# VH-VL binders against PH domain leucine-rich repeat-containing protein phosphatase 2 (PHLPP2), part 2

Target 1, 249 residues: PH domain leucine-rich repeat-containing protein phosphatase 2 (PHLPP2), of Homo sapiens (Human) (q6zvd8r785to1033)
Amino acid sequence: SHGLAEMAGQRNKLCVSALAMDSFAEGVGAVYGMFDGDRNEELPRLLQCTMADVLLEEVQQSTNDTVFMANTFLVSHRKLGMAGQKLGSSALLCYIRPDTADPASSFSLTVANVGTCQAVLCRGGKPVPLSKVFSLEQDPEEAQRVKDQKAIITEDNKVNGVTCCTRMLGCTYLYPWILPKPHISSTPLTIQDELLILGNKALWEHLSYTEAVNAVRHVQDPLAAAKKLCTLAQSYGCQDNVGAMVVYL

## First folded at step 19 (VH-VL; from e01 with heavy chain A104S E105M)

Design f02
Fold by OpenDDE, look of step 19:
Structure f02 (fold): chain C 249 residues (1-249), chain A 120 residues (1-120), chain B 107 residues (1-107)
Amino acid sequence: as target 1 above (249 residues)
Amino acid sequence: EVQLVESGGGLVQPGRSLRLSCAASGFTFSSYAMHWVRQAPGKGLEWVSVISDNSGHIYYADSVEGRFTISRDNAKNSLYLQMNSLRAEDTAVYYCARDRMEWSMYFDYWGQGTLVTVSS
Amino acid sequence: DIQMTQSPSSLSASVGDRVTITCRASRDINNYLAWYQQKPGKAPKLLIYYASTLQSGVPSRFSGSGSGTDFTLTISSLQPEDVATYYCQQYDSYPYTFGQGTKVEIK
């Protein structure tokens, strides 16, 4: 089961969208996602509507977690480019499926992301981050990469004045500075795994992983949990779009 | 069966030009990005250039930028490399290689290569 | 540019031996790493991609492992037909770079 909350804050529009499918790939798995377009509404909504279909096709082509997740992002990126999309979005996908590699484990979780959306697993009451933040501020190696590639970093810390992200879906015209290649992690799920939290940049800028986990561990309703996270972020001064999804495992 | 066959290599003097060709078969050529990779005699591999399926994205290694031009003819299932202002350090076997998937940039099929020798 | 450093540059082993080749990237390449085999006088052949995924048609004695900056190609039981130079390649970011290669010979 899952709960989702999205709040526009002081903004007039919502540029965060989410994907939640408790039943996926003929009911044998589940897919959860979060997309953040920063200031654009169009691309997050588009990804919300299309990315699961791409994933479904790719999981039918390969049983390797890294392969089908990587390809999902590349194919999605390609489709955006072909459609002439000039905007960009952070993207996070979480795929839960039966573990084929370890019969002793019931399920595995694969997480892939570009941009600034993050997934955090609560294992034994402790947060386990499963994502990598691809921004000029949070990734010095990526910052150096784009500089070495002769990108212009503006005073407001944006690549060519467009985005602070070094990896995202869309903005194909900014290749090779902006890449569609996600960070991918996989872990078997155990009895110690309690829940999974998906959040956008604004959520994690205001809540630590530990604080987020502690806030929702004892909440019975996942929707109430998600709302609590967003409300908490706002209480700490979050004025931007904030999104949170809580998946009970 | 996927096949890539390079041609056009030979001996040329420095400053001259040469045009390489790669004939592709056994797959939908127009659906794949294509690359040139070269290998100097007794040395390692060096990526040279890439062209997307519709030629919308083209990139070059710094070592050949401004001198080499990659192009393709999807109707002829052919990839090309126009090499101008050739230098001794351009001496190499030149391979055409297929990108596994657009934006991936690893190579699942290679041709047998064509030798380019630049010497006075 | 990302530098790829292979070790060793060359090795000689007996048929049936376990062979290990390492590749180190100058920064985290997020497992976007491929291995190629090049036999003498032939074109390179893809063996492994995404660090550990075996290319279709490649013998199971080949395997890839590692993450972040350090990667390994392993031949569990070296065969005569495995005599070749092996290359790692990162495809995390532009420009795409290769290791210097490892020459594998039979004693």
Scores: ipSAE 0.923, ipTM 0.958, lowest interface PAE 0.5, mean pLDDT 96
Fold by ESMFold2, fold request of step 21:
Structure f02 (fold): chain C 249 residues (1-249), chain A 120 residues (1-120), chain B 107 residues (1-107)
Amino acid sequence: as target 1 above (249 residues)
Amino acid sequence: EVQLVESGGGLVQPGRSLRLSCAASGFTFSSYAMHWVRQAPGKGLEWVSVISDNSGHIYYADSVEGRFTISRDNAKNSLYLQMNSLRAEDTAVYYCARDRMEWSMYFDYWGQGTLVTVSS
Amino acid sequence: DIQMTQSPSSLSASVGDRVTITCRASRDINNYLAWYQQKPGKAPKLLIYYASTLQSGVPSRFSGSGSGTDFTLTISSLQPEDVATYYCQQYDSYPYTFGQGTKVEIK
């Protein structure tokens, strides 16, 4: 099961959206996603509406998680068309499926992301980050790449004054400074794996991984858990859009 | 059967221009991004340029930007590379290459190449 | 630019031998690595993409492994037709760079 909470904060638009399908690909898998458009609501909504169907097509073309997850992001990026020319979105996608390559484990989890949305797994009560934060502030190698490629880093720490992200879906006019190629990681799930937390940048700016896991680890209702995460972020001063999803494993 | 055939190579003096062509067959050319990749004699491979399926996205290696122009004619299933202000270091076999999937930037099919020699 | 360093630059092995070629990236390229085979006088041919996925029609004796910065191409049982130069290529970010090549010969 899962729970999702999204809060606009003090902003007049909600530019965070999510995707959750507890039953996916003929009922054998599950997919969860989070998208953050920063100041645009259009691209997160497009990805929310389309990305599961793209994944469904790609899993039929390949059995390799790296291949079909990477292709899902690249196809989704292309399908944004004109809407993705000057607008961009962080994208995070988590896919859970039976792991036939490891008979000791019944399921595997594959996480792919661009941008600043993050997935954190609670394994034996401890947080395990499964995504890479593609921002100028948090990824020095990406920041150096963007500078080496002669992008202008404005005083507010943004690529050409547009975004703090070094990778996103969309923003094709800023290629190759802003790339659509996701970071992908996979792990077999075991009985130690209790839950998965998806959150946008605003959530993780206000909650540590440990704090987030501890806040929800013993909450029975996943919707209540997701709301608790967003409310905690707001109580710590978050005034931006904040989104959280809690998936119980 | 996917086929890519380059033409237009030859001997040319520094500072002059040359236009390469690549004829495509055996696949829907208008659905694929296309690349030029070059290989100096006895040396390794160097990516040169890419053009998207509808020509909406075009990128160049720093070594050729401002001097080379990639283009395509989807009605003729043809890819082109206009090479201006040629330099001795542009001497190479030039390959036409098909992008496996737009934005992937790895190449599932290559032409046999055409040699460009820049020398006085 | 991301530098791609292959090792060894050349090797000689007997038919049936297990052959291993390595490729190191100067920074993390995730799994965005391809391997190409170029036979003498011919164009390159894609063998492996996404570090470990075999291209259709490539013999099963070829395999790829690795992630991040360190990658390996393995030929489990070298055949006479495998005489070629092998190149790795990163496609994580612009500019898209190739290794310098590894020449494989039969002894």
Scores: ipSAE 0.632, ipTM 0.836, lowest interface PAE 2.1, mean pLDDT 90
Fold by ESMFold2, fold request of step 21:
Structure f02 (fold): chain C 249 residues (1-249), chain A 120 residues (1-120), chain B 107 residues (1-107)
Amino acid sequence: as target 1 above (249 residues)
Amino acid sequence: EVQLVESGGGLVQPGRSLRLSCAASGFTFSSYAMHWVRQAPGKGLEWVSVISDNSGHIYYADSVEGRFTISRDNAKNSLYLQMNSLRAEDTAVYYCARDRMEWSMYFDYWGQGTLVTVSS
Amino acid sequence: DIQMTQSPSSLSASVGDRVTITCRASRDINNYLAWYQQKPGKAPKLLIYYASTLQSGVPSRFSGSGSGTDFTLTISSLQPEDVATYYCQQYDSYPYTFGQGTKVEIK
């Protein structure tokens, strides 16, 4: 089960969207995603509506999680077409499926992301980050790559004045500075794995991983847990769009 | 079966121009990004250029930018490389290569190559 | 540019030997690495993509491993037809660069 909260804060649009399918691929798996368009609502909604179908097609072509997750992002990037020329979106996708590689576990979790949405697993009460933050501020190697490719970094620390992200789906006019290639990580799930938190940039700018896990670890209702995370971020001064999803394992 | 056949290589003097062609068959050419990759004699591989399926995205290695022009004709299933202001360091076998999936940037099929020799 | 460094530059081994070739990237490239085989006088052929996935038609004696910056191509039992130069290629970010190659020969 899962709970989702999305709050516009003081912004006039909600440019964060989420995807949740507890029964995916004939009920043998589950998919959860979060998308953040920064100032556009179009791309997050398009990805919300299409990425699960793309993943379903890709899992039919390969049993390797890295292959079908990477291809899901690249196909989704291509399918954005004209809508993805000047607009971009952070994308985070989590896929849970049966795993035969570990006799103590019946499931595995694979997380793929571009941009600044993050997934954090609560394992034995401790946070385990499963995503990479693709931003100029938090990823020096990505920042150096963008500079080496002679992108203009404006005084507000954005690539050509457009985004702080170094990877996104869309923004194809900024290729090769902005890339669609996701970070992918996989882990087997065991009884130690209590819950999974998905959140956009705004959530994680206001809550540490430890704070987020502690705030929701003993909350019974996942919707209440997701709302608690967003409310905490707002109480710490968040005025931007904030989204959180809590998935109980 | 996927086939890529390069042509147009030869011996040319520095400063001259040459146009390479790559004829594609056995797949829907207009659905794939295409690349040129070169290999100097006895040396390793160097990526040269890419063109997207609709020609909307074109990129070049720094070593050839401003001198080489990649193009395609989807009606003729053909990829081209116009090479101007040739230099001795451009001497290489030039391969056309298919991008496995648009935006993948690794190459599942290669042509046999065409040799370009630039010397006085 | 991401620099791709292969080791060794060449090797000789007997038929049946296990052969290991390494490739190191100057930056984290996650799992976006391909291996190519180039037999003498021929074009390169894709062996492995996403670091560890075999291309269709590649013999099972070939395998790939690694992530991040350190990658390995292994031939579990070298055969005479495996005489070739092997190249790694990163495709994480532009420009897409190759290693300098590893020549494999039979003793």
Scores: ipSAE 0.572, ipTM 0.823, lowest interface PAE 2.5, mean pLDDT 90

Design f02
Fold by OpenDDE, fold request of step 21:
Structure f02 (fold): chain C 249 residues (1-249), chain A 120 residues (1-120), chain B 107 residues (1-107)
Amino acid sequence: as target 1 above (249 residues)
Amino acid sequence: EVQLVESGGGLVQPGRSLRLSCAASGFTFSSYAMHWVRQAPGKGLEWVSVISDNSGHIYYADSVEGRFTISRDNAKNSLYLQMNSLRAEDTAVYYCARDRMEWSMYFDYWGQGTLVTVSS
Amino acid sequence: DIQMTQSPSSLSASVGDRVTITCRASRDINNYLAWYQQKPGKAPKLLIYYASTLQSGVPSRFSGSGSGTDFTLTISSLQPEDVATYYCQQYDSYPYTFGQGTKVEIK
């Protein structure tokens, strides 16, 4: 089960979207995603509508989690077409499926992301980050990469004044500075795994992983949990779009 | 069966031009991004250029930018590389290679290559 | 640019030997790594992609492992037909670079 909360804050529109399918691939898995377009609502909405379908196709082509997840992002990137030329979006995708390879685990979790959306697993009451933040500020290697490629970095720490992200879906006009290649991680799920939190940049800028986990561990309703996270972020001064999804495992 | 066949290589003097061609068969050519990769004699591999399925995205290695032009004719299942202002360091076997999928940038099929020798 | 450094540059082993080739990237390439085999006078052939996925038609004696910056190609039992130069390639970010190659010969 899952709960989702999205709050516009002081913005006049919501540029965060999410997908949640507790039953996926004919009931053999679940998929959860979060997308953040920062200033555009078009790409997040488009990705919300397309990425699950793409994933479904790719998981039928390969049983390798890295392969089907990477391909899912690349195909989705391609499908953005003209819209993806100038616009971009962070993208986070979490896929839970049966794991027959590890006898100690019934399910596996594969997480892939570009941009600044992050997934955090609560394992034994402790947060386990599963994402890589692809921003100039948070990834020195990526920052160096774009510098080496002679990108223009503005004073406000944006690639060509457009985005702080070094990897996104879309923004093809800023290739090769901005790439569509996601970070991918996979972990078997164990009895110690309690819940999964998906959040956008705004959420994680205001809540630590530990605080987020502690805030929701004892909340019975995942929707209430998600709302609590967003409300908490706002109480700490979050004025931007904030999104949180809590998945009980 | 996927097949890629390069042609157009030869001996040229520095500063001259040469046009390479790659004939593709055995797959839907118009659905794949295509690459040129070269290999100097006795040396390693160097990525040269890529063109997307509909030619909407084209990129070059810095070493050839401004001198080489990649193009394709999907109706003819053909990939091209116009090479201008050739230099001695451009001497290499030039391979056309198929991208596994657009934006992936690794190569699942290669041609046998065509040799370009730039020498005075 | 991401530097791809292979080790060793060359090796000679006996038929049946376990052969290991390493490839180190100058930064984390997020497992966007491919291995190619190039036999003398031939075009490269894809062996492994996404660091550990075996390309269709490639013998199971080939395997890839590693993550982050360090990757390994392993031939569990070297065969005469495996005489070739092997290249790693990162496709994490532009420009897409290859290792310098590892020449594998039979003793």
Scores: ipSAE 0.946, ipTM 0.966, lowest interface PAE 0.5, mean pLDDT 96
Fold by ESMFold2, look of step 20:
Structure f02 (fold): chain C 249 residues (1-249), chain A 120 residues (1-120), chain B 107 residues (1-107)
Amino acid sequence: as target 1 above (249 residues)
Amino acid sequence: EVQLVESGGGLVQPGRSLRLSCAASGFTFSSYAMHWVRQAPGKGLEWVSVISDNSGHIYYADSVEGRFTISRDNAKNSLYLQMNSLRAEDTAVYYCARDRMEWSMYFDYWGQGTLVTVSS
Amino acid sequence: DIQMTQSPSSLSASVGDRVTITCRASRDINNYLAWYQQKPGKAPKLLIYYASTLQSGVPSRFSGSGSGTDFTLTISSLQPEDVATYYCQQYDSYPYTFGQGTKVEIK
């Protein structure tokens, strides 16, 4: 089960969208995603509508989570077509399936992302980050790569004045400064794994991983948990679009 | 069977031009990104250029940008590299290579290569 | 640019030996690493992609491991036809770069 909350804050548009399928691929697995277009609503909606179908096709062609998750991102990037020329989106995708080593006994979780949406696993009451933040501020090696490739970094710390992200789906006109290749991590799930939190940039700018886990760990209703996260971010001063998803494991 | 066959290599003086071709067979050429990768004699591999399936995305290594032009003709299953203003350091075996998408950047099939020698 | 450093630069081993070749990236490249085999006078051939996935048609004695910055290619039982130079390649971020190569010879 899952709960999703998305709040516009003080913005005219909601440029965050999410994907949740508690039953995926003949009911065997589950898929959860979050997409943030910053100031565009178009690309998050396209990804919301298409990425699960792309994943379904790719899992049928490979049993290796790294392979099918990477290809899901690259195929989804291509499918954006002209809409993805000048617009871009952060993308986070979480896939839960039976563990291939012992599918009868356990599940695995694979997380892939570009951009600044993040997934955090609550394992034994402790946060375990499962994604990488692809921003100029938080990834010095990516920032150095972009500078070495002679991109203009504007005063507001954006690549060519467009985005703080060093990786996104879309923005193909900024390749190779902005790359579509996701960070991918996998972990087997155990009884200690209580829940998974997905959040956009705005959520994690206002809540630490520990604060987020502690806020929702004992909340029984995942929708109430997701709303609590967004409300906390707003109480700490968030005025931007904020999204949170809580998945109970 | 996937086959890639390069041609057009040879000896050329510095400052001159040469055009390489790569003939593709055994797969749907128009569905794949194509690359040139080169190897100087006795040295390692260096990526040169990529062209997307529809030619909509084209990228070059810094060492060749402005001098080399990649192109393709999907009706003829052919990939090309126009090399202008050749320098001695361009001396290498040139391979064409296949890629699923222009953003994957690992090469599942390679041609046998064609030697380009740039010397006075 | 991400530098890819292979070790050793050259090795000699007997038929049947386990051979390991390492590749270190100057930055975290997640699992975006390929291994290529180039036999003398021939074109490179893809062996492994995504650090550990064996390309179709490649013998099972080849395997890859590692993540982040440190990667290993292993030949579990060296065969005469494995005499070649082996290259790693990162494809995590532009510009995409190759290691300098490891030459494998039979004693």
Scores: ipSAE 0.747, ipTM 0.874, lowest interface PAE 1.4, mean pLDDT 91

